# Designs tried in a protein design chat: VH-VL binders against Methylated protein MJ0556. Part 20

Target 1, 173 residues: Methylated protein MJ0556, of Methanocaldococcus jannaschii (q57976)
Amino acid sequence: SKFVKLHLVRTLNKYKELQKIRVKDVMISGDVIITTPEKTIKEIFDEMIKHNISGMPVVDDRGVMIGFITLREIRKYMTSHPYLNVGEVMLKNPPYTTADEDIITAFEKMIESNKKLDQLPVINTKYPEKILGKLEGIIFMEDIIKLLYENIIKELKTLVSFYNHNTEIKIKY
Key: E = the ipSAE of ESMFold2; O = the ipSAE of OpenDDE; V2 = 0.75 times the mean of E and O plus 0.25 times the DockQ between their complexes.

## First folded at step 6 (VH-VL; framework fv_ecleralimab)

Design c1 (from v5 with heavy chain T55D W103F, light chain D91Y; at its last look DockQ between E and O 0.48; V2 from the best seeds 0.00; counts 0 for: pae E 7.9 > 2)
Fold by ESMFold2, look of step 6:
Structure c1 (fold): chain C 173 residues (1-173), chain A 122 residues (1-122), chain B 107 residues (1-107)
Amino acid sequence: as target 1 above (173 residues)
Amino acid sequence: EVQLVESGGGLVKPGGSLRLSCAASGFTFSDAYMHWVRQAPGKGLEWVGHIKSKDEGGTTDYAAPVKGRFTISRDDSKNTLYLQMNSLKTEDTAVYYCTRGYFSEYGDFDYWGQGTLVTVSS
Amino acid sequence: SYELTQPLSVSVALGQTARITCSGDNIGDKYVHWYQQKPGQAPVLVIYQDSERPSGIPERFSGSNSGNTATLTISRAQAGDEADYYCQAWYSSTDVVFGGGTKLTVL
């Protein structure tokens, strides 16, 4: 029970530290690949392939985020309408996060999104029903998953292994 | 280059009607929220109303002093914004500006026309 | 009924810093935009969303907004900055509100 108690305390402490990590500490803030509503979906498909990315913020001529476009939206129209503009295809009310939001809440937004997003734009806005605000960065699900794995999942695997050595019950994870 | 050019201003008697036009160029007009803002001589700026982009149904909202008397419309095929002003009052005397809010109804008005003067006087 | 209050006039010496205030109840919860208007001309957007500068606006123009007051700051004031300045905020779909305007005089 000593071993289990030590690992539970470590896991709790690591979770508490994860709750303190903010989106701004994990996000990509420089060289964010963006697009504009006037570009064609064919152009941005080529750009997405070149940069190995699956989504882009859409900004206006002042750099204010007005939408988000993913390969999912592009695939709907690429065969029949490859020259539609981004503004006609983009998500106009995408999920987003803020720089000061904790990464656990941002991760939950990605998972609970009906849009199947693996990234969230990081926006500074005072009007929560609208995204028209400064784009500050992009946070990727894979970066959050890596932190969860390194800090929580490894400890849970250790606890499961310990539990299996001390009982006849086998747990698959 | 974005350009907005208002026209249709002039002298009209109280109770009369007038229709203002705003010719737009240099941007995708159908994507833009368009607004009317007025300025009485020697006074400050006053928002009149807006019309939303085509994608959001082209709906309108108006300031209280003009609601029911003024109608904003747009013709995206001609890149033209309109303001129909009915039942005009002397307090409606102002320079009327056409301005762009692009993807926003918040009024971060980035381009303005030169304005057209409407004088309501008997 | 929503009102944004600005001083009627502000004077600043050449090369000094001017500050123009815009007061409103909880205005810090709103985005504030600022416009410059010279005599006989249309307004020009100089600051949007509290502190952002449109392309072509010099960095000596800056903005802030917190609590009940937004402030337009013009550092190193030049003769060409002499103009009327208006703040503007959105309160509802029918309440796009301008301040009363401030005449900036560069002495």
Scores: ipSAE 0.021, ipTM 0.636, lowest interface PAE 7.9, mean pLDDT 86
Fold by OpenDDE, look of step 6:
Structure c1 (fold): chain C 173 residues (1-173), chain A 122 residues (1-122), chain B 107 residues (1-107)
Amino acid sequence: as target 1 above (173 residues)
Amino acid sequence: EVQLVESGGGLVKPGGSLRLSCAASGFTFSDAYMHWVRQAPGKGLEWVGHIKSKDEGGTTDYAAPVKGRFTISRDDSKNTLYLQMNSLKTEDTAVYYCTRGYFSEYGDFDYWGQGTLVTVSS
Amino acid sequence: SYELTQPLSVSVALGQTARITCSGDNIGDKYVHWYQQKPGQAPVLVIYQDSERPSGIPERFSGSNSGNTATLTISRAQAGDEADYYCQAWYSSTDVVFGGGTKLTVL
């Protein structure tokens, strides 16, 4: 449930090492597959399948993100209206993150979203509250989860080490 | 082609009122942030105020010198931006430009009208 | 209240590089936009978001912004570049702010 997930995120925020990790450390930068609002959902569906991706930022003529289209949304309309424009189906005001945001916050944004997002676009903006900047990457939930797991294990090892240092009975990790 | 055409300028006495209009075409007006910018004769550009799109709440904000006297509004059905100017002062004399703001209130003004002259004189 | 400060005038020889500065407190943390205005005409956007060029604006026009100063650079100046140039930014306390404008003269 959403509640359980949020509780997990809050718990994870207690780990200092996780708070030091920024989106820029995890995101995929460079060649982000993007689309424009005038393309059809059928066309975008084929592209998503071809590239094995589940979402795509929608950009305007300046390259600024104006929306986000997901495979889930496309599937809703593909059968009945395959020639709808992406602009008609895309998520307006999509959630996003910035390079300097911590990964826990990014993870939380994905979880809190009612859109079932497994990725967030990373926007290079001087105004984090507005999508006024260029798309500079994408961060995936899978990558965050992997990193979270690695760091949790690290913290656990640290705790075990501390315990072993202060006790006669040793825990084997 | 994007076009912005201002109208309604003219001569008015101090304390008087005037309403400017800006007719927009060539883009989805209802989605646009719109601004008024003025320029006194031989002087620089001065921001007057803005109005957000309906989707962004349609809220307005104004520069301190005109706050309480000027009102910006819009009629999306007519693709028209308005500037109601009350209690006009001599220092309000300027060419008034209608401009489109890009994306948000933090954005640039990518299109401008040719302006309409407002002269406040006794 | 925040102010953007520009030099009143800048002169450049034909074919040389002109630089127009726009100074403001922590202006580097903000997006700065630049406008060109010729006599009797409306302003034209020449640089947006510090360094981006609108379509149709020559590559000779470039912008930068860091610290307390934004700069409009016009390389290989042409006679047609003679105009007034204005910088613009947004401040939470004063809303949209324009610089005082700079008269560029091409010699």
Scores: ipSAE 0.701, ipTM 0.870, lowest interface PAE 0.9, mean pLDDT 91
ESMFold2 (binder alone), look of step 6: mean pLDDT 93; pTM 0.948

Design c2 (from v5 with heavy chain A32Y Y33D W103F, light chain A89V; at its last look DockQ between E and O 0.78; V2 from the best seeds 0.00; counts 0 for: pae E 3.8 > 2)
Fold by OpenDDE, look of step 6:
Structure c2 (fold): chain C 173 residues (1-173), chain A 122 residues (1-122), chain B 107 residues (1-107)
Amino acid sequence: as target 1 above (173 residues)
Amino acid sequence: EVQLVESGGGLVKPGGSLRLSCAASGFTFSDYDMHWVRQAPGKGLEWVGHIKSKTEGGTTDYAAPVKGRFTISRDDSKNTLYLQMNSLKTEDTAVYYCTRGYFSEYGDFDYWGQGTLVTVSS
Amino acid sequence: SYELTQPLSVSVALGQTARITCSGDNIGDKYVHWYQQKPGQAPVLVIYQDSERPSGIPERFSGSNSGNTATLTISRAQAGDEADYYCQVWDSSTDVVFGGGTKLTVL
């Protein structure tokens, strides 16, 4: 039907528009909570609880990300070895994104990750295939979801409006 | 503090062999890629080769002028880097520096030894 | 093979700004590192990743990189800045590549 085709076209167009949004437009750059590898997991656990976060980038002396520590990993070792260093427990090859990557790709990286991440570190690098640059920021799944939800709802309302305008049977929402 | 100390340099005849050592301290040696860089008298810096950390596969690579003649190795238990030089040529005469590589490729050399002089002469 | 080109020498008056260039094809797409070498000494890293300063390096030293040229800038030049300066990159075809070096003279 014409309506089905219209819906598909609009959905595709909306998707394309969303792909124009870059990570740098959504990420947090100024207030990223980070840690270093020499700290203990107990210390980091307390910090995560305090700030209500589930993960933290691990950076070296240059501010380059060398790993990522999650609350899940910390919990695995907290009972038995609370004084392990973050460097011993952290993910050494964590997923990451760059400022110029689109938010859909970033979102997909989070969803596809077997690490159950709700955030991705943003790395400033000329070589996206490697973690060479400094930590530039962090992007949260929650912020992407909010953006997607707003756009989806907006699109649905528009589609329903068109449907109601062209049919006798009205959809109420 | 990070320290790199080269040794083993000296005078050798063309066609001869020499083994250089680099003693590392002040850091976890096994975690870093190590490089050799040489400098002929009055000339610029020239990359010789590298050996990756074990976590990066421990692989080696060499500059074209020394490939097939030089071998880089490391003993992480001794915090020591080696450069075995065979079939030496007069153009191999240089001060040889061991350097620590930051990260892998694309990285910089953040620490250098003072170098050891190798002279190849008949 | 990938090549880096530096001027043989650059002169600067005391207190003035020196600029040392390093040219290479699409060098702006690469990270450029800079080393200072004084006579009889080992090289010292002064700039890494185009514009980053190691700890202990004065703010007078800065770096930029775009297009086909990277530049090391030394502001308020001091007598102690007189040295040879080398740029360095990594290339997939040549691995580690150094420039020819530039002798900086402080007048």
Scores: ipSAE 0.630, ipTM 0.857, lowest interface PAE 1.0, mean pLDDT 92
Fold by ESMFold2, look of step 6:
Structure c2 (fold): chain C 173 residues (1-173), chain A 122 residues (1-122), chain B 107 residues (1-107)
Amino acid sequence: as target 1 above (173 residues)
Amino acid sequence: EVQLVESGGGLVKPGGSLRLSCAASGFTFSDYDMHWVRQAPGKGLEWVGHIKSKTEGGTTDYAAPVKGRFTISRDDSKNTLYLQMNSLKTEDTAVYYCTRGYFSEYGDFDYWGQGTLVTVSS
Amino acid sequence: SYELTQPLSVSVALGQTARITCSGDNIGDKYVHWYQQKPGQAPVLVIYQDSERPSGIPERFSGSNSGNTATLTISRAQAGDEADYYCQVWDSSTDVVFGGGTKLTVL
């Protein structure tokens, strides 16, 4: 039908507009909560709870990201070895993005490489295959999901509502 | 406190051999790429070569003037970097510095030893 | 082989700004590091990755890098800044390249 075709075209156009949004337009670039490899997992567990976050970039003395640590890594050792250093527990090759990357590609990195990541560090470097640049920011999955919801899921809900009005079969998200 | 201390310099005749050592302390030596840089009297800095960290495969590379004559090695259990110099020439006369590469081969040299003088003379 | 060119010497009046250049083809695509060497001493890193200062280096040391030229800038020059200065890069065809060095004289 004409109605369904028009809504599908609108949905596709909304997706194309989402592909133009860059990480720098969505990321948090100030007050990023970081840690260092010399801190203990007990210390950063307390910080994660205090700030209601599930992961932190690990930086060196120059502010260059050298790892990433999450509650999942901490929980493996917290009861038996709470004073292990972050450097011993951290993910040493974490996924990352750059400020000029589109948010859809950043979202795909979050869900593909580690399905438990809810944030992705943003790195500025002349050598994109290396973590030699400063940590520039953090982009959160929640903020990307909000954009997906407002631009794609709302259009799909409209289509489902039209379908349910015209049939006896109901579809929900 | 990061420290690098070179030793083993001295006088040697052309065609001779000499082995330099660099004792490292104050950091996890095995995690770092290590370099040799030399400076002829009154001249500028010249890269000699490097050895990568063990985790990066421990491979070596050398500047053209010394390739085939010099060998860089490391002993991570002793926190020591070595430079074996063979077939020495008068042009090899220089102060030899041990220096630490910052985490990757594209990085800077953040800590330097005080150097050891090698004189190649008849 | 990749080459870096520096002026042999630069003079600056006490309290004025010194600029030391390091020229190379497309050097702006590379990270440039700068070292200070005083007579009889080992080199000391003063700028890394074009413009960053290591801990303990005064803020009057700064750096920039674009196009074919990187520049080390020393504002409010002091007598203690008198030294030789070297730029350094990594290049894919030549591993490590140093500039020839620049002798800074504070007048």
Scores: ipSAE 0.281, ipTM 0.708, lowest interface PAE 3.8, mean pLDDT 87
ESMFold2 (binder alone), look of step 6: mean pLDDT 92; pTM 0.945

Design c3 (from v5 with heavy chain K52S K54S T99A, light chain A89V D91Y; at its last look DockQ between E and O 0.51; V2 from the best seeds 0.00; counts 0 for: pae E 4.8 > 2)
Fold by OpenDDE, look of step 6:
Structure c3 (fold): chain C 173 residues (1-173), chain A 122 residues (1-122), chain B 107 residues (1-107)
Amino acid sequence: as target 1 above (173 residues)
Amino acid sequence: EVQLVESGGGLVKPGGSLRLSCAASGFTFSDAYMHWVRQAPGKGLEWVGHISSSTEGGTTDYAAPVKGRFTISRDDSKNTLYLQMNSLKTEDTAVYYCARGYWSEYGDFDYWGQGTLVTVSS
Amino acid sequence: SYELTQPLSVSVALGQTARITCSGDNIGDKYVHWYQQKPGQAPVLVIYQDSERPSGIPERFSGSNSGNTATLTISRAQAGDEADYYCQVWYSSTDVVFGGGTKLTVL
């Protein structure tokens, strides 16, 4: 559940190693699949299917993210209005992160989102509290999860090792 | 092509009122942050205020010198920005520009009108 | 209130490089935008977000911003570059702020 996931994230945030990991360390840069507002939802649908993604940042002529379009939103209109513009269907106030934000916070944003996003756009801005900014990357939930798992295991192994060296009772994992 | 055209300027007495209009074309007006900037004769640029896009709630903010006297509004159906100026003072004399704000309130002004002159004089 | 400080005037010889500064507290943490204004005309955006050029603005125009100073650089100055230049920043406390403007003279 969402509640359980949030508690897990808060617990994991206590680990020092996880707090050091920033979005920029995990995000994909340069090869982000993006779209523009004048594209049709049919075109974007095909693109999403082709790349097996559930959402795309929408950018303007400056490369600034002006919205986010999800497969879910597209499906609402695809049958009846396949030639609607992306700009008409996109989320105009999507959740976002920045390169310097820690991955736990980014993960929390994904979990808290009512839009069921499995990815979060990364924007480059001097005003992270403000919406909209130049898109510089995207971070996927699965990548965060993998990284969290790896770090947890590493810390656990360290603790187990320490325990095993200082006690007669040995722990196996 | 983006175009902004101000109108409504003229001569008014101190304490009087004036309403400026800015007709916008060439872009989706309803999505744009819009600003008013003024320039007194022989002086520099001074920000007057802004109004956010309808998507952002159409919130307004004003420079301290005009706060409480000036009101910015927009009619998206007419692609028009307004500046209602009340209780005008001589120091309000200036060319008033409407400008499109890119992005958000912290964005640049990428397009400007040619301005309309407001003269406040007894 | 926050203030942006610009020199009143800058002179540059034809073909040389002009630098116009804009100083403000922690301006390096803010996006600085630059506008060119010729007599009797509306301002024109020449640099946005510290160093980005709008379409149609020649590459001779560049911008930088660090510390407490932003700089507009105009290389290979031309007669047509003679104008007033304004820097602009947004502050949360005072909203939009313009510099006092700099008159660039091309000699």
Scores: ipSAE 0.630, ipTM 0.851, lowest interface PAE 1.0, mean pLDDT 91
Fold by ESMFold2, look of step 6:
Structure c3 (fold): chain C 173 residues (1-173), chain A 122 residues (1-122), chain B 107 residues (1-107)
Amino acid sequence: as target 1 above (173 residues)
Amino acid sequence: EVQLVESGGGLVKPGGSLRLSCAASGFTFSDAYMHWVRQAPGKGLEWVGHISSSTEGGTTDYAAPVKGRFTISRDDSKNTLYLQMNSLKTEDTAVYYCARGYWSEYGDFDYWGQGTLVTVSS
Amino acid sequence: SYELTQPLSVSVALGQTARITCSGDNIGDKYVHWYQQKPGQAPVLVIYQDSERPSGIPERFSGSNSGNTATLTISRAQAGDEADYYCQVWYSSTDVVFGGGTKLTVL
């Protein structure tokens, strides 16, 4: 069907356009909730619950990214050692992204990590194996999923609705 | 508030030994990378070596001219960095500074002591 | 081994802009840190990570780093800016390199 072929081509073109969207176009760059290495994990657990967040960039007093702390890592120590400092618990080599990276690659980093992150810190670093530089922002999986839904899932649902209208067999998606 | 104070410098003959100390205050010493940097009279700065934070295992690295002769250590209970210098040579004559490094390698040195003079002369 | 080259001296008229260069192979791919040292004193960090100023350093100090050259720029040079200036990089995780130093003279 010409309709089906047109929508498949449009869906492919939408995916190609998503590959051009960069992290800086989607990230949050102001009012990022951050912490410091001298805070206790008990203090930041309370802050995470208060703000309904599961992770925080860890920065020094100059705004340089030095780690990332997650609620999952905090939970490992909260019962036995609630007064450990953030510097002792934080991920010193977390998954991260850069402002110029495409959002599909950032999304893949979130889902392929054994840490299962729903967000990534956005940093400017010259050393690909080290986070060493200023925090530029944070990008959330939810914002990427919204773009995927609006650009790809809607097109696929349109195709399924057309197929179901023209056949006696229903396709569930 | 961050202060670094070196001590233990002096005159020593070639082949001799000295131990330098650096007393630190005003920061969490155990979290810091610490460095020794030296400066021969009238010359430029030369990195000697470093010790990583205790939370990263307290590992050491040295510049080639001193490797095998110098040993860096730290005592976090006393907030003190040490440089043990053995088999001293006349080319080791310099002012020795301790410096606070960043959270890992590749960073700047943001605080320096005033230095202690080591003179190696027969 | 990796080498950083700085001019031995730079002169600037009072109130003018001084530029001190630090040359090295692909230095633009490294963070460059800059230190000021006055006679008889310890070095003081004035620029870190190419272009960032630590607290207490006046904004007339700035830095850039691209290609094979990093530059420390001091606008509106003052007599108190007379000092030796050193650039510094990490060549590797085990090798720290300083430039040879530049004596800045304010005329």
Scores: ipSAE 0.319, ipTM 0.757, lowest interface PAE 4.8, mean pLDDT 88
ESMFold2 (binder alone), look of step 6: mean pLDDT 92; pTM 0.947

## First folded at step 8 (VH-VL)

Design g1 (from v5 with heavy chain T55D, light chain D91Y; framework fv_ecleralimab; at its last look DockQ between E and O 0.71; V2 from the best seeds 0.00; counts 0 for: pae E 4.1 > 2)
Fold by ESMFold2, look of step 8:
Structure g1 (fold): chain C 173 residues (1-173), chain A 122 residues (1-122), chain B 107 residues (1-107)
Amino acid sequence: as target 1 above (173 residues)
Amino acid sequence: EVQLVESGGGLVKPGGSLRLSCAASGFTFSDAYMHWVRQAPGKGLEWVGHIKSKDEGGTTDYAAPVKGRFTISRDDSKNTLYLQMNSLKTEDTAVYYCTRGYWSEYGDFDYWGQGTLVTVSS
Amino acid sequence: SYELTQPLSVSVALGQTARITCSGDNIGDKYVHWYQQKPGQAPVLVIYQDSERPSGIPERFSGSNSGNTATLTISRAQAGDEADYYCQAWYSSTDVVFGGGTKLTVL
């Protein structure tokens, strides 16, 4: 119907608009909570609880990003070796994104990771096979999901409501 | 305070051997990529080779002129980097520096020793 | 095999700005690091990753890198800046290349 066609076009246009949103438009670029390789995993566990976060970029004394550490890595050693240094435990080749990358591609990187990441560091690097470069921010899956919900899922619910109202076939979601 | 101190330089005849040491302090040595860089008298800097950190495999790479003749090793329990030089040639005459690449091979060399002179002459 | 080309010498009047170039194919795609070496001394890192200054290096040292040329800039040149300067980049995980060096003379 004309209603369905118009809302499908509208939904497609919203998705195209989402593809134009860049990581830098939604990332946290100030007040990123970071750590250093010489801190112990016990210390950063306490920081993660304090700030209600599950991961932290690891930087050297000049602010160069050298790794990423999550509660998953800490949990492996926390009971037996709580004084291991972050540098010994961190992910040295974590998934990452860039400020100019679109948020859909960043979201796909989070989903495809075997590490079950709910966030990605945002890096400026000349060496795409390495994370060697500057940390520019962090982007959270939650913030991307909110945009997807506001722009796509809400519109799809409208289409399902219209479909259920105007047909005998009911769609549940 | 990061300190790198080379030792073991001296005079040796062509075809001879010499081992250089670099004593490191003020940082976690086992986490660091370590390099040797040399400088012939009155000439520029030339990379000799490196050894990666233990958790990156501890592997070595060498510049072409020294490959097969020089061996880089490390003893993390003693915070010491070594350069074993065999089949020495007169063109190996240089001041040899140890330097720290710390976390990555694509990085800068942020701390240097004062160097040790190796002279190869008959 | 890759080469980084630097001028053999650069002269600058006291208080003026010196520029030292480092030329190489697509060097703008590489991070360039700069070292200062005074006679009889070890090199000292003065710029890393094209334009960043290590702690303790005065802000009058700056760097840039684009296209085929990286440049070390020393503003308000002082007598103590007189030294040899080397650029350095990685062209692969096993190819570490230094420029030939530039002698900076402060007049």
Scores: ipSAE 0.274, ipTM 0.743, lowest interface PAE 4.1, mean pLDDT 87
Fold by OpenDDE, look of step 8:
Structure g1 (fold): chain C 173 residues (1-173), chain A 122 residues (1-122), chain B 107 residues (1-107)
Amino acid sequence: as target 1 above (173 residues)
Amino acid sequence: EVQLVESGGGLVKPGGSLRLSCAASGFTFSDAYMHWVRQAPGKGLEWVGHIKSKDEGGTTDYAAPVKGRFTISRDDSKNTLYLQMNSLKTEDTAVYYCTRGYWSEYGDFDYWGQGTLVTVSS
Amino acid sequence: SYELTQPLSVSVALGQTARITCSGDNIGDKYVHWYQQKPGQAPVLVIYQDSERPSGIPERFSGSNSGNTATLTISRAQAGDEADYYCQAWYSSTDVVFGGGTKLTVL
């Protein structure tokens, strides 16, 4: 089918274009909400609620990320130990990305991570294999998903619709 | 306040052994990358080796000139860094500094001790 | 082995700007750190990660790194800036490497 071929090519091209989008083009930069390891999880919980966020980078005196704290980790201890330090609860080796990394790779890092993060800190580093450098932003999974939806999923929906109308096989979506 | 204090330096004959200590305070020693750096009289700085934190495996690495002769170790319960020097050579004569490395191998040395002099001479 | 090359000496007039270079292969791809050492004293970190200043270091001290050369810049040079300066970086094959040091004289 010419129709199917056309949409397949379009999908492929759109995917290739997505691969050209860098984290820096999508990330939130500037005023990133951060915390420090000496704060309590109770304090951080209140901040997360206040700002309606589910996680934040933990930074040291230089502003370098030394961990990441999430609501998930906080919830584990909030009831029994609300005054634990963030440094004791945080993820000490969190996944991260860089500004020049493509958003597909960043997305893959999030979904493959066992940490169940919906965001990645963006680190300005000359050594991508180590967390060394300043935090320069955060990229959210939701923002990447929106791009995927607009560029890839819509094309797939069109294809599915075509098959539903032109073939005996009905696919519900 | 971060403080590093070296000790154990002195005069030793070639082929001899010496053990240096570095007492650390003012920070969580157990989390720190620690290094030894030496400086021969009138010469520049020379990296000797490092030891990682226990969380990073506590592994060590050494400069080629001292590899196989020097051993770096740490006692986190005592906040102390050690440098065991064996088979000492005259060219090992130097002031030996203990330093704290920032975060990783790629990091800077943000704090230094005042150093301890090791003289290897017949 | 990798080497970092510094000039042996640099002179600067009081109140003027001194520049100390550190050359190495693709050093711009690495973080370079700088240390100040005065006679009879331990080294002091003055610049880390190419251009960052530790607390307590005057803003007169700045750093840059690109290509094959890192540079420590000391503006408005003071008599107290007279010292030896060392650059430092990490190489996978040789681990931590220091430059040979530069003696800065303030005239």
Scores: ipSAE 0.674, ipTM 0.869, lowest interface PAE 0.9, mean pLDDT 92
ESMFold2 (binder alone), look of step 8: mean pLDDT 92; pTM 0.944

